# VH-VL binders against NFX1-type zinc finger-containing protein 1 homolog (znfx-1), part 21

Target 1, 210 residues: NFX1-type zinc finger-containing protein 1 homolog (znfx-1), of Caenorhabditis elegans (e9p860r1531to1740)
Amino acid sequence: RQQHRMNLTISDKIVKLSFYDNVTDAENVGLYPDVQGMATNLFFWSHTSMEESPDEVSWLNKHEISMTVALVKHLLKQNYTTNDIVVLATYSAQKNLMYREYANVFGSTPDSNVIPVETVDSFQGKERKIVIVSLVRSHRGGRENTGIGFLAVANRICVALTRAQHGMYIIGNGAYIMNNSELWNKIVNNLRRSNLIEYNLPLKCVAHGN
Key: E = the ipSAE of ESMFold2; O = the ipSAE of OpenDDE; V2 = 0.75 times the mean of E and O plus 0.25 times the DockQ between their complexes.

## First folded at step 14 (VH-VL; framework fv_mogamulizumab)

Design g1 (from d3 with heavy chain S30R, light chain Y58N; at its last look DockQ between E and O 0.61; V2 from the best seeds 0.00; counts 0 for: pae E 5.7 > 2)
Fold by ESMFold2, look of step 14:
Structure g1 (fold): chain C 210 residues (1-210), chain A 119 residues (1-119), chain B 112 residues (1-112)
Amino acid sequence: as target 1 above (210 residues)
Amino acid sequence: EVQLVESGGDLVQPGRSLRLSCAASGFTFRDYDMSWVRQAPGKGLEWVATISYSGKRTYYPDSVKGRFTISRDNAKNSLYLQMNSLRVEDTALYYCARDEGYYYGFDYWGQGTLVTVSS
Amino acid sequence: DVLMTQSPLSLPVTPGEPASISCRSSQSLLHSNGYTYLEWYLQKPGQSPQLLIYKVSNRFSGVPDRFSGSGSGTDFTLKISRVEAEDVGVYYCMQGTHYPYTFGQGTKVEIK
C-alpha cells in the first residue's frame, strides 16, 4: 500500500524496514522540504542519563526535557511556528512535567502559542510537520521493570514513529531501548547503518550548506 | 572489578531468624537491581529474592514470601536478606548476585554464605 | 511457575569432542518485548556460578567462542564445540522471562 504522510527518510528507515515491508511512498511526500537547520530529517539523539521514578510506577527524564527544549528552541529560530512542532512523550508524567514548568522550559508564551506536548496515545491519528519523541526510560535495572508488555510497546512505538511529515527527532537512551525491545533493536541498527543515531545532534548551517 | 561479599550465615534452630549481608564494590551499586540465589547442599540453584535499584520494589517466590525480606542501603553499598521463621529446607549456601536484567542475567556472584537450619 | 527441565543430568565427555545440553521450559519464554530471557550458567567445582549465555545465544564477556546457545519458545540448547578440561562443572539453564525466575536441575559435565 501507499503512505501519504511521511518524509522518504522516515518511511525508508523506520516504516518500510521495521513495520511494513510492502509500503510505497506517495508522490507528494517526495516534495517535502528538508527541515531547516538540521543535517537530516530523521535522527536519534542518544544519551545515557538515567530516568527518575521515586515510585517505580510513573517515569520521567529531566535530561530529555533539556534536550527537547534545546531542539525546540533551535527549530523556532528556523522560523517554524508552534503549530509546526509537537513533542510526544511516552509517559504522562513527562508530559505533565513539561507543562508544569512550561515558562521555565520554553519561555513565557500565551497558551495559543504553546508547543503541543502530548502522550503518544493522545496524539494517535494526528500529525505534524516536525515531531520530537521523548522516550523517557533509561536504566540498567532488572527485567521486571518494564511492565508494559510486548504488544503495548509495539503499538505505542508504531504510533509515535508515524506522526511526522517532514522530520522526526527521537530523544532516548539508545542502548537501553535496543536491549529492552527487539523491535527497537531493529530500528536502532537501521539508524546506525545510516549514521542517524549519535550522542551529538548534527545541525546544518544553511548559509554554508554544511 | 566487581566484588560481592556475603556474610551472616550460621547454624540455627528451626523457627529462628538470621540476617545476611552482602557488601558490594567496584560498580555504582545504586544503579543495579540485586538478587539472592541459594543452593542447598548437593542440589541446584533457586532464586530467592530480587530488589530494584532504588529499593522500592521487591520480589519473592512463594517458598520464602512472607518469611524473607530483601533490603538495601545504597549509601553503604550493602544488600540484606532478613530470614525469619527458618525451616530445615532453607539450609543452603546463599549467594548475592548483581541482576543486569534486560542487558544480561546474573552477571556477578559472591562466594556465598552458608545457612544451616537443624534441630 | 515455569518448570525448566534439563537433559542429560549427567554428561561424561572426552576432551576435544563436542557436547550438547538440552533445556525445555513448561511455557514459552518469549517476553512481550520480543526477547527471550533464557540464560546458561556454569558452576565449576568449588566455585560460584558464572554467566555463560544470555538471551538464548549471546556469550557473556570473556566466554570462549566454543560455547554457543540456540533455541526458541520452549526448547533450548547449549553446545560446546570442542570440550576442554576446564569446562567441567554443573551447567544450569535459567529463565528470567516470568516471575518467579527458575533454574533447570543442572547437568554435571565430567571427564570420562
Scores: ipSAE 0.136, ipTM 0.674, lowest interface PAE 5.7, mean pLDDT 83
Fold by OpenDDE, look of step 14:
Structure g1 (fold): chain C 210 residues (1-210), chain A 119 residues (1-119), chain B 112 residues (1-112)
Amino acid sequence: as target 1 above (210 residues)
Amino acid sequence: EVQLVESGGDLVQPGRSLRLSCAASGFTFRDYDMSWVRQAPGKGLEWVATISYSGKRTYYPDSVKGRFTISRDNAKNSLYLQMNSLRVEDTALYYCARDEGYYYGFDYWGQGTLVTVSS
Amino acid sequence: DVLMTQSPLSLPVTPGEPASISCRSSQSLLHSNGYTYLEWYLQKPGQSPQLLIYKVSNRFSGVPDRFSGSGSGTDFTLKISRVEAEDVGVYYCMQGTHYPYTFGQGTKVEIK
């Protein structure tokens, strides 16, 4: 079985480790270009900012929204277009707020230069050159899974992390999620070993190469 | 340094109410779940209540459900336990504890405040 | 409720000798997230409880390596390879996998 979608880093560091251990990479994915302006084509941008729940069912994380906005701005400066980037939210409340914020930041009309924002579920079966995933859930304390159902569902996690082609950037509280899911624990630890998870996003200056 | 200081323990008659407080310092209180654990004299530990960091979720055992209410004021770095309809079996040293369950457990405890329910 | 049963309830130990405490749960403590939330606490005389072991076998910060935890499912053990005077107190296992959280009865470790 061959995969024809994800760059080699995503395939090696996440997919083969956690989802498809017997998958091989097609030739085309080896020809993918580097993501302009980014030090890596896979990165977990971690934070410890708290999430909120407007209805005790869905969740949002305003800080993550700001992080996604910053990252999208950076990518746009690298001449990526709205057709190249999608932002996936794990929760509908996050998607809804993100949608509004993006309209405010990048354009107020549907026809404006607005980056697509979708839930993970709505993006099933789809792909994009650059995918930004917002995990939302972030707090300290409790043992019990009291609302991270998405993060505990392997197939949904698989969907979320297998949509990207050239680059994938996960925004979330790595320390939190790795302690609330065995799967995430495995993923985050592997990313740590490869220095692909930090509280600072490693950017690359195209002009200077650093 | 993480510090938890309980207060409000008293001697009360059965059926009465009492409110305990826990003052937290040395950490970002609003980021942590908090719990109450009690210990009857000469007995073991019993979980009493847990409240999420935001205060939106609370958990109780059946032994205190409907009678006790855990709450918090993150602006004041304070945890509370409102105890109503007190019973003799509620007599205990009440500890507040920081709940880091998904990392560790109850990793910090106060010194406790004594509640005595007696006729 | 998950019943936590410790044994023995009293454990006199000679300094330098090993100690072992058993904790059994009435049902599996494996959480759906893959972790087993079994913790060990020590309450030294006149003090508040303190965390020793979390998630079955992990020593909390500052806990000497003579302490070790093991087990899975419903059977857990705390071991002290060489008991020291400072280890005197009551040890409690606690399950944090299921609400309500429940403690064992406690095991009183004393020096002979």
Scores: ipSAE 0.037, ipTM 0.630, lowest interface PAE 3.4, mean pLDDT 91
ESMFold2 (binder alone), look of step 14: mean pLDDT 94; pTM 0.952

Design g2 (from d3 with heavy chain S54Y, light chain Y58N F60A; at its last look DockQ between E and O 0.04; V2 from the best seeds 0.00; counts 0 for: pae E 12.1 > 2, placed apart)
Fold by OpenDDE, look of step 14:
Structure g2 (fold): chain C 210 residues (1-210), chain A 119 residues (1-119), chain B 112 residues (1-112)
Amino acid sequence: as target 1 above (210 residues)
Amino acid sequence: EVQLVESGGDLVQPGRSLRLSCAASGFTFSDYDMSWVRQAPGKGLEWVATISYYGKRTYYPDSVKGRFTISRDNAKNSLYLQMNSLRVEDTALYYCARDEGYYYGFDYWGQGTLVTVSS
Amino acid sequence: DVLMTQSPLSLPVTPGEPASISCRSSQSLLHSNGYTYLEWYLQKPGQSPQLLIYKVSNRASGVPDRFSGSGSGTDFTLKISRVEAEDVGVYYCMQGTHYPYTFGQGTKVEIK
C-alpha cells in the first residue's frame, strides 16, 4: 500500500514506525515543497506549561495556544493562507478557547478568513498542507487517573498525526506525553534521535536561508 | 533541595478530628501530585490519599474514604489531610510524599507526623 | 483491591551475598498506557521510605547498580547482587497501576 498524503519525514519518522510499517510513499509526496520559514517539515515543539480543566473532562493549555498563535503568525508571514493551515486540538475546551483567541488575534469579521481550528475527531478524513497539533496535556505526577486521556487512544493519535501533507508541527509536553504512553514514547524518542523535538522552534530565515 | 515537613500529629480520642499539614519546599509545588502514606507502628505502608497538582482530583482507599479529605494550597506550598471520625486503626506515622508516579513514584518523603488514636 | 504478596517476609543475608525478593500481584499491573507501575521502596531503620525502583526495573536516582528489578504482569523480583550493611531495612513493593495503590507486606532484610 502507498500513502499519498504525508511528506516523507512524517511518513518515515512517525507513520511507518508507529502505525503502518508496510506502507510505501507515493511519488507525489516526494515532490512536496519545503515549508517556507521552517527548518523542517516535521517538528515537535515541546514545553512544560501546565494544562487546565474547566470540568475535569476536557482540557486546555493556554501556553500552547500562545505557541500556536505564534506559529500561525509566522506561517502567514511566509504567505501561507488560511486554506493552507489547520490547527488541531486534542480537546474541545482547547479548541473553543483557541477559537476565541484566534478571533482576538486575527480578527473575526464575517468577511474575515480565519485559520481553521478543529478537534482531531472533527478533522478525521480530512487533510491540509500544514497541520498544527496541540496536545494540551502537560503535568507531572499521577498515574492511572492523571494520564493523557484522549492521547492514549492509538487510533486517535493516528488520526491526529496523519492529517498533514507538507508540514506537521506538534505542540505539547513531549517529556510528559512520552512517559504516559508507550506509543508516544516510541514516537517522541524517534523524534529525539532525529533532533525533531525541542523547546525552541527551529525557524528558517527565508532571506538568509538559515 | 526538595523538602517535605509534616506536622499536626497528636494524641486524640476515637471519633475526634485532626488536621495534618505538610510544608513543601525546593520544588514547584503546583506541578506535582501529592500523597499521604501512613504506617502503623511496627506495620507496613498504606496509601491514604492522593491529590492532583491543582486539586481537581482526589483519590482515597475505602479505609479512609468519607472520613479523610486531602487538600492543598499551592500558594502556601502546603498539603493537608483532614481526618474526621478517627479510629484506633488510624494510629500511624503519616508521611507526606511527592507523587511522581507518572515518571517514577513517591520520590520524596517527609519524616512523618505521628497520629495516635486512643481512648 | 490489588493484593501484593511479598516473599520472603524475613531475609537474613550474609554481607556480600545476593538477595532476592519476590512480589506477586493479584492481577496484572500492566497499565493501558503500556507501562507497569511496580515500585520498590526501602525503609532503612529509623528512616522514611525511599524510592528504590520504579516501573519494574528502573533504579531511582542514587540507587546503586547492585539493585535490580525485573518482572512483568503479576510477578516481580527485586535483586541485590551483593548485599551491603547499608542495605538493611524493610523493602516494600507497591503497585501504582490501579487505585487504590497497594503495598506488599514488606520484606525485612537483615545481616546475619
Scores: ipSAE 0.042, ipTM 0.652, lowest interface PAE 3.7, mean pLDDT 91
Fold by ESMFold2, look of step 14:
Structure g2 (fold): chain C 210 residues (1-210), chain A 119 residues (1-119), chain B 112 residues (1-112)
Amino acid sequence: as target 1 above (210 residues)
Amino acid sequence: EVQLVESGGDLVQPGRSLRLSCAASGFTFSDYDMSWVRQAPGKGLEWVATISYYGKRTYYPDSVKGRFTISRDNAKNSLYLQMNSLRVEDTALYYCARDEGYYYGFDYWGQGTLVTVSS
Amino acid sequence: DVLMTQSPLSLPVTPGEPASISCRSSQSLLHSNGYTYLEWYLQKPGQSPQLLIYKVSNRASGVPDRFSGSGSGTDFTLKISRVEAEDVGVYYCMQGTHYPYTFGQGTKVEIK
């Protein structure tokens, strides 16, 4: 039937090609504005930085924290508000670390607004104009088979990637996750064919170059 | 409000053991690394142990490694320091500290519990 | 172990005047992630230590703007632009870049 939530690019490149065979877009989603200050409304900002998991039951990625905060700062400069944007973390430890870094970045500003960070599970059934998804899981430096954990669960990934209305920005190790999941292999390949994935960029170039 | 309350400090002879406790409240304990820091009377600060938020990783300086064991019980919001083979040089006020994420610093401290090791 | 050396060890101050404390490390505190984990703590008389500055130059919550940190690599400075009576105590620098974490010897700040 037709979907009424997602921007046409997200629907075309994520939902229609990866999850559902027969979906059409309602007229209202074609009228959504482009995300201000971004070259595209859908992008996978890839990296190769290693995950951390001191206890092997929770996972962190500090590089993704830095990437996420830089993107949040950029979007706030475009006059987006706490009602417009959410950051989704696939692990609660990542959410907590993001909030600690927010305190560092926004400091003593008297009226600082912090963009909400939620887990994918806690955000089920909700939506925002702009969604930033931190995938966390990566593999490098001798730990060969750490897996992708949460990212292997198709229903949860479908939830995570269908929350955005106007724009969605995915932060993750694209090469790693595509090699560890048939679903992610399809998603990453679709994004590559559309030139919607790139990695190892300087953080400032994403906001101004594309 | 974040609170850390240490207990278990005492006067003990060299070679004995002592177990310190720290009761945490006002925050989600399992989200944070925790540390013990000590201060000998009239002296500076010395880090003595850190434990990761799920408790799998522990870290110690050489001065206490093999004698001290840091542990936590996230269900009880409690941090512990088991101190074995105590020496006179371990005499100090022992602080429980919240480590605001790995490498962000000790943002909350308890009032300390005094350990005196004397023959 | 990273040796942290503070100077001076004793700092008598006049209220209203600036004060400066140096901290030097025996090796670089620049972490591979680009951050420098150099922190400053104040221990007021009879109190537990409190965090003043983290990552070289960031003030902790509730710390007055008369406190500022600077430096890079191995050389770091804490400045108090106008010393107040409540600023007395012992100031410690600490590095959290390398295990084991290590503190400087402390700088005792006193009113003249």
Scores: ipSAE 0.007, ipTM 0.468, lowest interface PAE 12.1, mean pLDDT 82
ESMFold2 (binder alone), look of step 14: mean pLDDT 93; pTM 0.953

Design g3 (from d3 with heavy chain Y103S, light chain T36R; at its last look DockQ between E and O 0.70; V2 from the best seeds 0.00; counts 0 for: pae O 4.3 > 2)
Fold by OpenDDE, look of step 14:
Structure g3 (fold): chain C 210 residues (1-210), chain A 119 residues (1-119), chain B 112 residues (1-112)
Amino acid sequence: as target 1 above (210 residues)
Amino acid sequence: EVQLVESGGDLVQPGRSLRLSCAASGFTFSDYDMSWVRQAPGKGLEWVATISYSGKRTYYPDSVKGRFTISRDNAKNSLYLQMNSLRVEDTALYYCARDEGYSYGFDYWGQGTLVTVSS
Amino acid sequence: DVLMTQSPLSLPVTPGEPASISCRSSQSLLHSNGYRYLEWYLQKPGQSPQLLIYKVSYRFSGVPDRFSGSGSGTDFTLKISRVEAEDVGVYYCMQGTHYPYTFGQGTKVEIK
């Protein structure tokens, strides 16, 4: 079985390890270009900022929204378009707040080029050149006091992490997530071994090549 | 250094109320769930209550549900346990504990405060 | 409620010898996130409990490697490869997977 969607780094570091161990890569994915302005085409941008819940059901993380905005701005500066980028939120509350913030930052008119923001579930069966995933959940706590909800469901995690073609950037609290899910523990540890998770996002200057 | 200091333990008669406090320091209190665990004299440990970091969720065993209320004031780095309708079997050393259940468990404990319920 | 049953309840040991404590749960401790929240705590004489092992087999920070946790299904074990004098106290297993959280009866480890 071949996959025709994800770049080799995503395939090797996440998919083959955690979801599909018998998948091979089609020729086309090996021809994907580097993501301009980024040091790598897969990265976990970690933080420790707390999430909030408006209703004890859904969750949002304002700091992550800021991070996504910064990253999107950077990508747009590299001449990527709104058709190239999607931001996936793991929770509806996050998506809704992102939608409002993005309207404020990038424009709210119907003619404005706004980066699409969707929930993971609404993006099933879809793909994009660059996918930014906002995990939202980020705190320390008891076993069932808050939980990680959506993030604990293997299938949903798979969907969230298999939508990207050229580049995927996960924004979340890696340290927290890895301790709340065996699957995430595996993923995060593997990314750590490859130096693909940090608190600072590694950018690449196109003008200087560094 | 993480520090938890309980206070408020006293000798009271059955049916009376008592409020315990726990002062936390050395960490961002508002980021952590907190719990109370008690130990009757010469007996084992019993979980009493847990409160989420935001205070929005609380959990109790049936043994204290409806009688005890866990609360917190994050601005004061304080955890509380309001104990009403106290019973003789509530006699115990009450520990305040930081709850990192998803990661570890009760990773830090206070020294405890003694509550004695006696006629 | 999940019943946690420890055995033995009293464990006299000679320094340098190994020790083993069993803890059985009345039901599975497997959480939806894939972990089993089984912890071991040590309460040394006159002190507060302290965390030793979490998630069945992980040693908490500062815990000597002579301590090890293992288990599967509903059977869990804490082992001390070489008991030291400082290991004296009461050991408790606790399940944190299901509410209410429940402790074992405790195992009193003493030096012979």
Scores: ipSAE 0.030, ipTM 0.641, lowest interface PAE 4.3, mean pLDDT 91
Fold by ESMFold2, look of step 14:
Structure g3 (fold): chain C 210 residues (1-210), chain A 119 residues (1-119), chain B 112 residues (1-112)
Amino acid sequence: as target 1 above (210 residues)
Amino acid sequence: EVQLVESGGDLVQPGRSLRLSCAASGFTFSDYDMSWVRQAPGKGLEWVATISYSGKRTYYPDSVKGRFTISRDNAKNSLYLQMNSLRVEDTALYYCARDEGYSYGFDYWGQGTLVTVSS
Amino acid sequence: DVLMTQSPLSLPVTPGEPASISCRSSQSLLHSNGYRYLEWYLQKPGQSPQLLIYKVSYRFSGVPDRFSGSGSGTDFTLKISRVEAEDVGVYYCMQGTHYPYTFGQGTKVEIK
């Protein structure tokens, strides 16, 4: 099968190695530009900050909101717009929290025309040039409480990781999700082998700026 | 330096109640699920109860369900097992264990506290 | 309940030689997340159990390389490539995929 959506790095490091054998790339994806202001077009920005779940039913991660907002601000400075970027949240509580924080962070500035936040399920069949994925789940506890729920479901992981055209940035606790999903173990190991996962997000300075 | 110290084991008659405690140190107690596992003298291991890190979820096998209650006090780094309607079959060494769940299983165990139920 | 059946129940060993313990579950231990929650514990004489192997084949921290686990479906094996004197004790398999969590009967490993 030939894919026409994803840049070569995402296809090579995620899709071909983790989900599908025999996927080839269409020529148009080889022509995609690098994401401005980023050292790479695919990266897992890892952390160890704990999730919150007052009910153990609704899941959110406030640290991932801060990481996401910082990356969104950086990309907006590169002249990306709401048509270019989406944030995917794996839980609707995270989506709702993100929108509450947008008002706090962006206020009534031009940036209050905010980058869309969607759940993975609601974004199925859609795409964006740049996708930021907030995984949310980050814990080390118990058999019932360490389930990563949505993140363990192979086709939903596939949807989440195949929405980006030019670049994809995953925000999550790498150690936690690899220990709690065999599929994520494969994905994280592929990224580690290529130096595409770290606690520091590699940015690139624009050669000409003020 | 993970330490789990059980206490409260005693000799009691059938039908009575007993409360076990486990004092935890050397780790952030409120980040971990906790379990009780028992071992009758000369016998194998039996899982008895699990409580989630927040204390909101509890789990039991049928052999103790409705009679035993696991609880925790995260402010005191303490785990508890309230055992009601004790039976002779509940006679065992009771271990407190840190439950890493879907990461590492029961990774640290205490030394146990002995509960003897007899007339 | 998932029944965990160990074989043999008693295993006399000679130091320096390999040993193998089998564990069979009455149903699959495959969790929907792709892992199997089959664990091995060693209880040395007079001591608390200690974790050796988790998720079928991963060694817990500090466990020597001579211990390995394998298996899938319902059949699992713990191997000791070269038994040492400190390896004596009772070995338990345990499944954590299904409630209630259940242990095998134990395999007593002794030096002959």
Scores: ipSAE 0.248, ipTM 0.709, lowest interface PAE 4.2, mean pLDDT 85
ESMFold2 (binder alone), look of step 14: mean pLDDT 94; pTM 0.956

